VHH binders against o75319. Designs and how they scored, part 177

Target 1, 181 residues: o75319
Amino acid sequence: GNHIPERWKDYLPVGQRMPGTRFIAFKVPLQKSFEKKLAPEECFSPLDLFNKIREQNEELGLIIDLTYTQRYYKPEDLPETVPYLKIFTVGHQVPDDETIFKFKHAVNGFLKENKDNDKLIGVHCTHGLNRTGYLICRYLIDVEGVRPDDAIELFNRCRGHCLERQNYIEDLQNGPIRKNW
Below, E stands for the ipSAE of ESMFold2; O stands for the ipSAE of OpenDDE; V2 stands for 0.75 times the mean of E and O plus 0.25 times the DockQ between their complexes.

## First folded at step 11 (VHH)

Design q7 (framework vhh_h_nbbcii10_fgla; at its last look DockQ between E and O 0.02; V2 from the best seeds 0.00; counts 0 for: pae E 18.7 > 2, unsure alone 61.0 < 65, placed apart)
Fold by ESMFold2, look of step 11:
Structure q7 (fold): chain B 181 residues (1-181), chain A 125 residues (1-125)
Amino acid sequence: as target 1 above (181 residues)
Amino acid sequence: QVQLVESGGGLVQPGGSLRLSCAASGFTFSYDSSYALGWFRQAPGQGLEAVAAISGEGGSTYYADSVKGRFTISRDNSKNTLYLQMNSLRAEDTAVYYCAAKYPWLDSRSEYDYWGQGTLVTVSS
């Protein structure tokens, strides 16, 4: 079956652009086959994602998908041609240095190739919260030199939901700087 | 009901090899699966460490830096079994190794839903 992720309905579909950055976070969009299990007002499809981004007067230039599966949607289901990357993140613990490096590399590559526009990097996991927030904050702290508490506050405010995993929060606040990756 | 059962642990000399197996029941490995499968380990008095993972779709693999080039994760979908081939073992690899399964349709709080009981690997110095 087409199982709706647990608590997926409880989260705002799309956050706001994080000021001073090129990031926007959202929960995983669900292709039309999931809509049988959703009320019309609960639907959030790939088309809905792009419509909501345009409503904010923004445009996506890259999607970083932190989920493993194409069960929720496939890149071919996107209404526009947009670069798409999948970066698997392990759960239960803070993402490893290889995962953090892949994320930083993708962001830095995007910024270089998109220096002449203002397109956004869209980042999602299932809910667009814990793993998404961790990697965005890790980038802001390590690469842009943002103070940990400022990065967390910015993400929480713009996502509309607070980071929930305490081990992620503790690593961001007190863990080692990982600028080598 | 999903169950994961590890086997293949034991005592081995430094530089030796072991192959761990994880037999799954209650769900079927598939090439188009939304499942992720992984190996984790915990040494006495230490936290849980991710060792390796493999995706159901595409078979993408991930390895901890400490095991890259020495360990290989693989699966046999026809036997519903996940493997970890461990070569060039070191004393630092001594730990209880756990097999785990993840469902991407679950929220991020349930990173891995199902865990085995663990199998002990001891690398004697």
Scores: ipSAE 0.000, ipTM 0.128, lowest interface PAE 18.7, mean pLDDT 82
Fold by OpenDDE, look of step 11:
Structure q7 (fold): chain B 181 residues (1-181), chain A 125 residues (1-125)
Amino acid sequence: as target 1 above (181 residues)
Amino acid sequence: QVQLVESGGGLVQPGGSLRLSCAASGFTFSYDSSYALGWFRQAPGQGLEAVAAISGEGGSTYYADSVKGRFTISRDNSKNTLYLQMNSLRAEDTAVYYCAAKYPWLDSRSEYDYWGQGTLVTVSS
């Protein structure tokens, strides 16, 4: 169906680019069928996403969708020039090694292919916060060698919301490094 | 989930050529090398047969002995599409052809996780 996700309205639609990275996080855009259930100012469509990114003088080079459903929008709702990657990620629990691996590989692939530009990796789950934040931070920690607290702080600041899930935070701070390849 | 959609099947005469396409969604060829793509076929009354495969990294290809020298597996990253060029087709090549994906490529995984619906190739005079 086209039910608005719980608490979806409570989160900023789009964060800011994370300095020193190519990451930007946002909440899930909703296709047109959801608009009838939203106030005009609450609407956030795929088109709105790109408009907001443009307003930040940025450009998306890849969208990684971490939601565990396909009901929110269709890849065809996106510009053809922007690749779309779906990584089904279960909510509330720390992503498994397979999910982490998929995410890291996608990011590394993008960076390898986009050395000549400054396009961003847009990452979202439902709220663009917990799953999104975990995987971005996990990448920064495991691949870039960033201190866990620094990664978390950076993400929170740029997203405009703080990671909420204690199990995610604990895993980032104290959990083992995951396999990169 | 990852979706695969085959196209290009049809009726062709022996000795003819046909190009199959498999449009993939859910992952992008260019941005994730941790996958493998393959073509399979099932002839009437026979089991599923591996035809060709290609690694995500693009460095490895596999062909069944029965199609070596005649079939070519390739991909277009810009279109996120897998192809099977079939030349010198024979009657025994008649089958439903399936596109399949291993995604992600995990340790010692032997089974493909995602399958298309298939496209029928009929080679007949």
Scores: ipSAE 0.000, ipTM 0.257, lowest interface PAE 12.7, mean pLDDT 90
ESMFold2 (binder alone), look of step 11: mean pLDDT 78; pTM 0.801

Design q8 (framework vhh_h_nbbcii10_fgla; at its last look DockQ between E and O 0.01; V2 from the best seeds 0.00; counts 0 for: pae E 18.2 > 2, unsure alone 63.3 < 65, placed apart)
Fold by OpenDDE, look of step 11:
Structure q8 (fold): chain B 181 residues (1-181), chain A 125 residues (1-125)
Amino acid sequence: as target 1 above (181 residues)
Amino acid sequence: QVQLVESGGGLVQPGGSLRLSCAASGFTFSYDSSYALGWFRQAPGQGLEAVAAISGYGGSTYYADSVKGRFTISRDNSKNTLYLQMNSLRAEDTAVYYCAAKYPWLDSRSEYDYWGQGTLVTVSS
């Protein structure tokens, strides 16, 4: 249904581009049917997402949706020019190796195909924080060789919110590097 | 240039409360969100430990597990001051507490750029 996710209103709708990367994180946009349950200033639709990205003088080249549901918005709500990728990711637990691989593969594919532009990879889960932050940081750590604390710090600052899940943080800091295919 | 000055440290009994302040100068909380503020502590014979942090962008807070539920980090933009409210203090909280800042945010690989001189907190019966 049109149930507003818990604490969804508490998070900034869109973060900032992560310097040195093509990543930008945001909370899940909600389709029009949710608007009747929100104050005007609380609304954040797919259209609003693109407007906010534009205000930052950026352009989305890919959206990776990590939510475990499809009730929030439809891919057809997005411009046809922006590909949409769904990676069903369970909340509150460290993503499994397959999920991590899917994410890395998608990012690498995008980068390979978009060498000639500066379009961004937009990543979101429900809040655009924990699952989103983990996978982005996991990529930076495993693929780019970034120090875990640096990756986390960078993400937190750019998202405007800090990773909240201790198990995610612990895995990023002390967990093993995941296989890169 | 950025300067940080801590105050509010002292002797307190276990179970007591204390509020630390960090007066920041050289940048303004309300006009530039490109910063992070944090509290750190160093107990005698131990290493530096992160205690709490707050983001300039969204005001999101972060706490060490050892102080979660007992300590609260906050800021007053009008005073350009960072605070650490410490409740239910324990003997193991005894340490010199430092205020630190990252400003401006230029390099994600950098440590905190600015540090105060520290203020001593002693929790003892």
Scores: ipSAE 0.000, ipTM 0.250, lowest interface PAE 11.8, mean pLDDT 91
Fold by ESMFold2, look of step 11:
Structure q8 (fold): chain B 181 residues (1-181), chain A 125 residues (1-125)
Amino acid sequence: as target 1 above (181 residues)
Amino acid sequence: QVQLVESGGGLVQPGGSLRLSCAASGFTFSYDSSYALGWFRQAPGQGLEAVAAISGYGGSTYYADSVKGRFTISRDNSKNTLYLQMNSLRAEDTAVYYCAAKYPWLDSRSEYDYWGQGTLVTVSS
């Protein structure tokens, strides 16, 4: 339905581009049917997402949707020029190796196809924080060799909110490097 | 590093059968609506031909007209292995067979990005 996700209003809609990467994180945009429950200043639709990205002088080239549901917005609400990929990711658990693999695969495919432009990969879950931060950091650690603490700090700073789930943080800091593409 | 390794090729009589396997390492085959696995072949002196592909959840398949009804593509994600069951083989099926995989998010607009080394199938009396 039209129920606003718990705590969704508490998070900044869109972060900043993460320097040295092609990533930008945001919370799930909500299609127009949700706006009955929102003050005008609280609205964050797919259109609002693209306006905010444009205001940063950036452009999205891919959206990776990590939510386990289709109820928040439909891919048809996005510009036809922006590829969309859903990777069904359950919350509260460290993502499994299959999910991590799918994410790395999608990012590597994007980078190959978009090496001659500066378009960004937009990544979101419900709040754009825990699942989103985990997978972005896992990619930076495993594929780009970034130190765990540096990846986490970069994500937190650019998202404007800190990763909250301790099991994710612990796995990023102390868990094994997962295999790459 | 991603690797695909074919096996199961060899010499077989016309009308016979072979089963090719493709073992993947460096990534895991998974159900995904946006990615595909395929078999290609190249006969001596010929170009590369797509033989069969399997993609998406539920195993949606494609077959070249020349192999329909004789070949069956399948996969076992738990063993990270793609298969091609080849029945009623003909001399024209003689070729090097390659396993290939393509990125999930660009299935319709990109070529296959991962390739095996190939396995030779020879069909002759």
Scores: ipSAE 0.000, ipTM 0.095, lowest interface PAE 18.2, mean pLDDT 83
ESMFold2 (binder alone), look of step 11: mean pLDDT 79; pTM 0.808

Design q9 (framework vhh_h_nbbcii10_fgla; at its last look DockQ between E and O 0.01; V2 from the best seeds 0.00; counts 0 for: pae E 24.4 > 2, unsure alone 63.7 < 65, placed apart)
Fold by OpenDDE, look of step 11:
Structure q9 (fold): chain B 181 residues (1-181), chain A 125 residues (1-125)
Amino acid sequence: as target 1 above (181 residues)
Amino acid sequence: QVQLVESGGGLVQPGGSLRLSCAASGFTFSYDSSYALGWFRQAPGQGLEAVAAISGSGDSTYYADSVKGRFTISRDNSKNTLYLQMNSLRAEDTAVYYCAAKYPWLDSRSEYDYWGQGTLVTVSS
């Protein structure tokens, strides 16, 4: 169905590029069928996503979709030039090692293939906050050696919203480094 | 949505060759190696048979004994397409061939998650 995700309207559609990284986080864009349930100013489609990214003078090079459903939009709704990767990620719980590995591997693959440009890795879950923030921060911590608090602060600032899930925050701050590959 | 669309099936004579294609959408081959792609086939009146498989990294391949030396599984990351080159085709190779994806490949799941609609290969004189 085209039920609007709970609290989806409460979050900024698109964050800002995280300085020093290729990451940008956003909430899930919704395909056209959802628009009839939204006010015009609330609409955020795949097209709107790209428009907003362009307004920031950025370009997406990859979209990583962490939602656990496929009902929100279709890959066909995206430009053909932008690769799409689905990583089914369960909400509310800390992503498992496999999920973390998949995310890291995808990011590393992108970076390897995109050394010659400055295109961004767009990451989203439903709200583009908790799952998204955790995995981005996990990458920064485990792979880039960033201090957990710095990673979290950076993400929160750039996303315009703070990570909400205490279990995610605690794992980032105190949890073990996960296998990178 | 992850979608797999097979093509390339048709009628071929024994000893002939055919190349099947599977266009994948919903995930990108080059950005994630944590998947497996496979070809399956179902002959008339028979069960589903695994034909060939390839890991996301491309480092691992599998072939059924019945097709070893004759079939080759490959992929083109730039096209996000899986291929099955079938040489020296036999009558017993007649089947509907299915493309399938397992994602993630690293978990303990035994079943493929996504399937195409299939393409018919008929080997007949």
Scores: ipSAE 0.006, ipTM 0.267, lowest interface PAE 10.9, mean pLDDT 89
Fold by ESMFold2, look of step 11:
Structure q9 (fold): chain B 181 residues (1-181), chain A 125 residues (1-125)
Amino acid sequence: as target 1 above (181 residues)
Amino acid sequence: QVQLVESGGGLVQPGGSLRLSCAASGFTFSYDSSYALGWFRQAPGQGLEAVAAISGSGDSTYYADSVKGRFTISRDNSKNTLYLQMNSLRAEDTAVYYCAAKYPWLDSRSEYDYWGQGTLVTVSS
């Protein structure tokens, strides 16, 4: 029941803040029960997440969890009182319009409530890459008017890994702009 | 101890190609998330520039804008060797090229800890 997600060990735990935005991406933290199957250097717990963010001289103001399961950690395992939002996102198809809208709504709400600080929105799926990168880039393209290639490039650089799923990349580059916020 | 040794540099005319190799010892290029590999370059009188990087799994790559579409990073785990295929070379690609490794990768420091001695690539008419 507590198997390490496929390829999870292959990804950097936490990326860097995306300059000019409030986003930081990371892979799903794993609660203590997973650590029996991990070497010490492979562990990445909810506490490790917050320590790594603090080491970057940053602070999380919201965590958006894109996984559709609670198997990996529970919000109660977070070491601080940080707002947490789960947006169930399937991992094999371009997210539907409802999912995209929920993400945009959450980000816009955060930005309004946090206009007087510099706290970050942490976004993760299982690997912190494909679903996470898609929704962050979708927001930057649709809401902030960033060119698709520039959004993808910024995400890839700051995450430390390139978006992998071609259908996501193609939708960002050539798909319809979703202007329904 | 970790050691990285570059080879494959040389003189090439504009539009030509070179393939750089970086042989590693002291750790194994398996599909292990504990390391990352990269190529950096330094032109005369300039600072280091990140050129390309690849994750331990091989699933994630990065390229500087200046080399996208012309350079390809790859590795051969059976030979414990990292490669940089450089096509359509230009004068501005002239530099000493270094391979580098972050090992262990789970330390999220931005700097690479292990470096080769470099191999010179000169692109000139």
Scores: ipSAE 0.000, ipTM 0.076, lowest interface PAE 24.4, mean pLDDT 83
ESMFold2 (binder alone), look of step 11: mean pLDDT 79; pTM 0.802

## First folded at step 12 (VHH; framework vhh_4orz_3)

Design ic1 (at its last look DockQ between E and O 0.89; V2 from the best seeds 0.81)
Fold by ESMFold2, look of step 12:
Structure ic1 (fold): chain B 181 residues (1-181), chain A 120 residues (1-120)
Amino acid sequence: as target 1 above (181 residues)
Amino acid sequence: EVQLVESGGGLVQAGGSLRLFCAASGFTFSDYSMAWLRQAPGKRREWVALITSGGYTSYADSVKDRFTISRDNAKNTVSLQMNSLKPEDTAIYFCARYSDDDLGHPFDYWGQGTQVTVSS
């Protein structure tokens, strides 16, 4: 099915580019089949994603999809051919080391290949909040040396919503630095 | 009217094997990631295995390399092969639908469960 994720309608579709980074976070876009259960102003399709990025005078160069499902949209539903990477990330638990490594590897590869442009890495899970915020912050902390609280503050402000799961916040603030990348 | 019905539980000696089955109905099965959960006496319900509609799998550390989750989208079934069973695997095992929702509950439906008892 076309079941709308719980509280999905309550979250801003797309955040703002995180200054000093190439990241932008958003909630999962939903295929047209979901729109029967949505008012027109509530819709956020793959096309809407690209329109909103364009409205910010930005361009996506990679989409990293962290959902542990394939029901929300297919890469073929994207209005343009944009590099797309699925990293199946189990929710409600701190992502494991393999998942963190895949994310870091993808980001580092993108930065190398896109050093001469300003394209963004779009990252989403279902709500674009907990798994998305964790992995972006984990990257900033482990790879860029950002202080945990500064990474979290930057993500929260630019996403327009705060990381909510305490186990993710605790791991970012007090957990080990992961040196895999 | 989502329904998940588990079967295949029973009594098994330590070191033995057992295969659990789950029949799903009332939803588009092939759209959803599925899971096996378990609840041991005195413990909270925990997931042990997850599988996407495309067959990607994940396991809890406690069961890695001993349990194998599989699915048949044509028959709307999920299976759990459990090998090298230990007494600590004793639990009620539930088939569950994975919501992939970080804000809500990670599992939005589960069955009544099937008892697995592993004796010494």
Scores: ipSAE 0.756, ipTM 0.891, lowest interface PAE 1.1, mean pLDDT 92
Fold by OpenDDE, look of step 13:
Structure ic1 (fold): chain B 181 residues (1-181), chain A 120 residues (1-120)
Amino acid sequence: as target 1 above (181 residues)
Amino acid sequence: EVQLVESGGGLVQAGGSLRLFCAASGFTFSDYSMAWLRQAPGKRREWVALITSGGYTSYADSVKDRFTISRDNAKNTVSLQMNSLKPEDTAIYFCARYSDDDLGHPFDYWGQGTQVTVSS
């Protein structure tokens, strides 16, 4: 059967909206085939994602999926009203410039097209932590001019978990700004 | 039981080509991204190529434009076409399942490997 990612159950399913931004981070929702390996209270499906967002009185306007697999859920499991964007991002390493550019382009495009609403950009990888945190922070740093430490702190606080990978943290704090289009 | 069996390795001269094959069984092949890893003597194992279920590919910088990963979901196989081989490509090559487990090991299964030797 499908393998549940290590420690996936230990992470909050959905974070909080990041103040001053349209970002919200969450861990990967899992399709029904995973439920047999989970207690009912541990389950987190695509439907559960939207319910939890609604509980926060928010609405998703875009989902950016950073996982490098398709085994977790199908885009068809999401409401048709919410655009889904896949940016295949290899784990455990700092995203390359192309990946960073794709992410920035997607975010800026969304903001341009959604000036008349307050819908959120939902971003997730496997745990909604490392790849997710890096790219959101990279955007805040490179595009919004936020101090690296402030960006990291804001993400960690809102996600409810801290970015864990040192190479990501180091690149955010001391690495070069990546080119904007 | 998950099984990955590599084949196609051998001795080749620099500038030559090899094609590696991997036969997968024991899981729903089409659900998983697959990878090729390699380990040279005295060096750490490194990934060289990744491919998603839908055919999206990624390569290590060291093999870009020389190696091509492909898969056949109907046959549960993944292949690595290696062109313009260099002595530094000498290694044991492993077929691996990429689970995308961020906190665990992202390659949760791999085969016994096949030896690739590139002579100068």
Scores: ipSAE 0.861, ipTM 0.931, lowest interface PAE 0.6, mean pLDDT 96
ESMFold2 (binder alone), look of step 12: mean pLDDT 84; pTM 0.841
OpenDDE, look of step 12: ipSAE 0.860; ipTM 0.931
ESMFold2, look of step 13: ipSAE 0.702; ipTM 0.872
ESMFold2 (binder alone), look of step 13: mean pLDDT 84; pTM 0.841

Design ic2 (at its last look DockQ between E and O 0.66; V2 from the best seeds 0.59)
Fold by OpenDDE, look of step 12:
Structure ic2 (fold): chain B 181 residues (1-181), chain A 120 residues (1-120)
Amino acid sequence: as target 1 above (181 residues)
Amino acid sequence: EVQLVESGGGLVQAGGSLRLFCAASGFTFSDYSMAWLRQAPGKRREWVALITSDSYTSYADSVKDRFTISRDNAKNTVSLQMNSLKPEDTAIYFCARYSDDDLGYPFDYWGQGTQVTVSS
């Protein structure tokens, strides 16, 4: 039933805000039913997410959930004041153009509507690393014109872990720019 | 106890069609993405199609535009419509629950499978 994802415990629950951006990446918070399988110090709930964000003197304005399941937590577990967006994203493979577009559109929409504040876009997949890192970097590269290596380095540094999937890295470094509309 | 039971397999001629069914029980079906996997003789098991709870779909390149995965959350079923079947589609087809374990094997339960044989 509620098995803990492999190596989930090994990843920092929440990264740091990416300087010059509104992005922050984190691993998937787990609903209460997972707690029985975790040591207290290993637990990371939706509530814990917000607490950790506050500890960084930041505020989430949007959560983009890239997981391809709904077993980890429910949107109802989040404060009603923070919009939740689900973009089902298959792991292991490079996100398709539709997924990339959805992500970019969501980010751009948020930025347009939140010009008057400094709220963050929280992005997560299972580990908040590969899918999360790819889409954030893809945005920085395609929309912000950031060099691929710079984007990857920035994400890795701020997340506290490095992108692991070579197909993602290769696509970011050498793949085509995706249309922004 | 999680259970997945496949049905609908059989022998079909190339160019023909089959529809596979899977009945799921023992878990909150609507919380999980579902998949069809297949394993041909001497080959490793591969995913064929994925479907989210809200029916967002993804397909392996080898079956895209030929296969259609669908689900009925009210009935706890997932199906695979297979059209334009080819001999290389011959395999045991498994219904699987997608766990979204990004670093591990992303399927945590699957059925006993149903044999699909496509003759030339």
Scores: ipSAE 0.470, ipTM 0.757, lowest interface PAE 1.1, mean pLDDT 94
Fold by ESMFold2, look of step 12:
Structure ic2 (fold): chain B 181 residues (1-181), chain A 120 residues (1-120)
Amino acid sequence: as target 1 above (181 residues)
Amino acid sequence: EVQLVESGGGLVQAGGSLRLFCAASGFTFSDYSMAWLRQAPGKRREWVALITSDSYTSYADSVKDRFTISRDNAKNTVSLQMNSLKPEDTAIYFCARYSDDDLGYPFDYWGQGTQVTVSS
């Protein structure tokens, strides 16, 4: 039941706000049942997530959870004041157009509703890297017109780790612009 | 020990239907997303259907609208209803547990597989 994801301990829990955007990326927080297999300094709970965001003088206004599982934590473990959205995203393959559309729709809706504040969209998958990086970069490229290499560099720098999955990188760099909402 | 046991494979004419079953044991089944994978001769293993613990489903494009994955958390079973079968669906089909791992292989356990052969 509470196996720690492979190499999860090796990744920084929370990245930095991506300048010029409303995004911050992080790895999946793990509920208490996982902590018996972790040293105290390795723990990263839902509470730890919000403490780390606050330490950066930021505030989350939405969490988008891209994992294709409900094992890691329950939405009820998050403050009731922060909206939570699950977008089940199949890993290891370039997300399909329906998934990309759902992500863009959620981001655009958040930006419209939060135009009068500076709250952030928190995005995570299991490691906060490949699916997370792909969808954030896809949004920046398709909706904001950012050059693919600039989007990837910004994500990598602010996450603190590089996108690793080559099919994602190839699709971002050389694949078609997705003209869905 | 995690065990996944597939059944229901066999020889079927093109256009026909077949239902696969998977019996799971050795873990808290209701906590996990599950999958059906397949491997045709000389090809890599690929997923064809995924299902979450609350029955949200996803399908590979090649089987969409023809295959239906379902689960019974009370009986610890996963099923795959396969309709409108084609010769290219010929493969060994595996029931798999989905780990959702981004970095490693995302399926951490699978069964011995059951052969499905579609002839014309």
Scores: ipSAE 0.658, ipTM 0.856, lowest interface PAE 1.6, mean pLDDT 92
ESMFold2 (binder alone), look of step 12: mean pLDDT 83; pTM 0.833

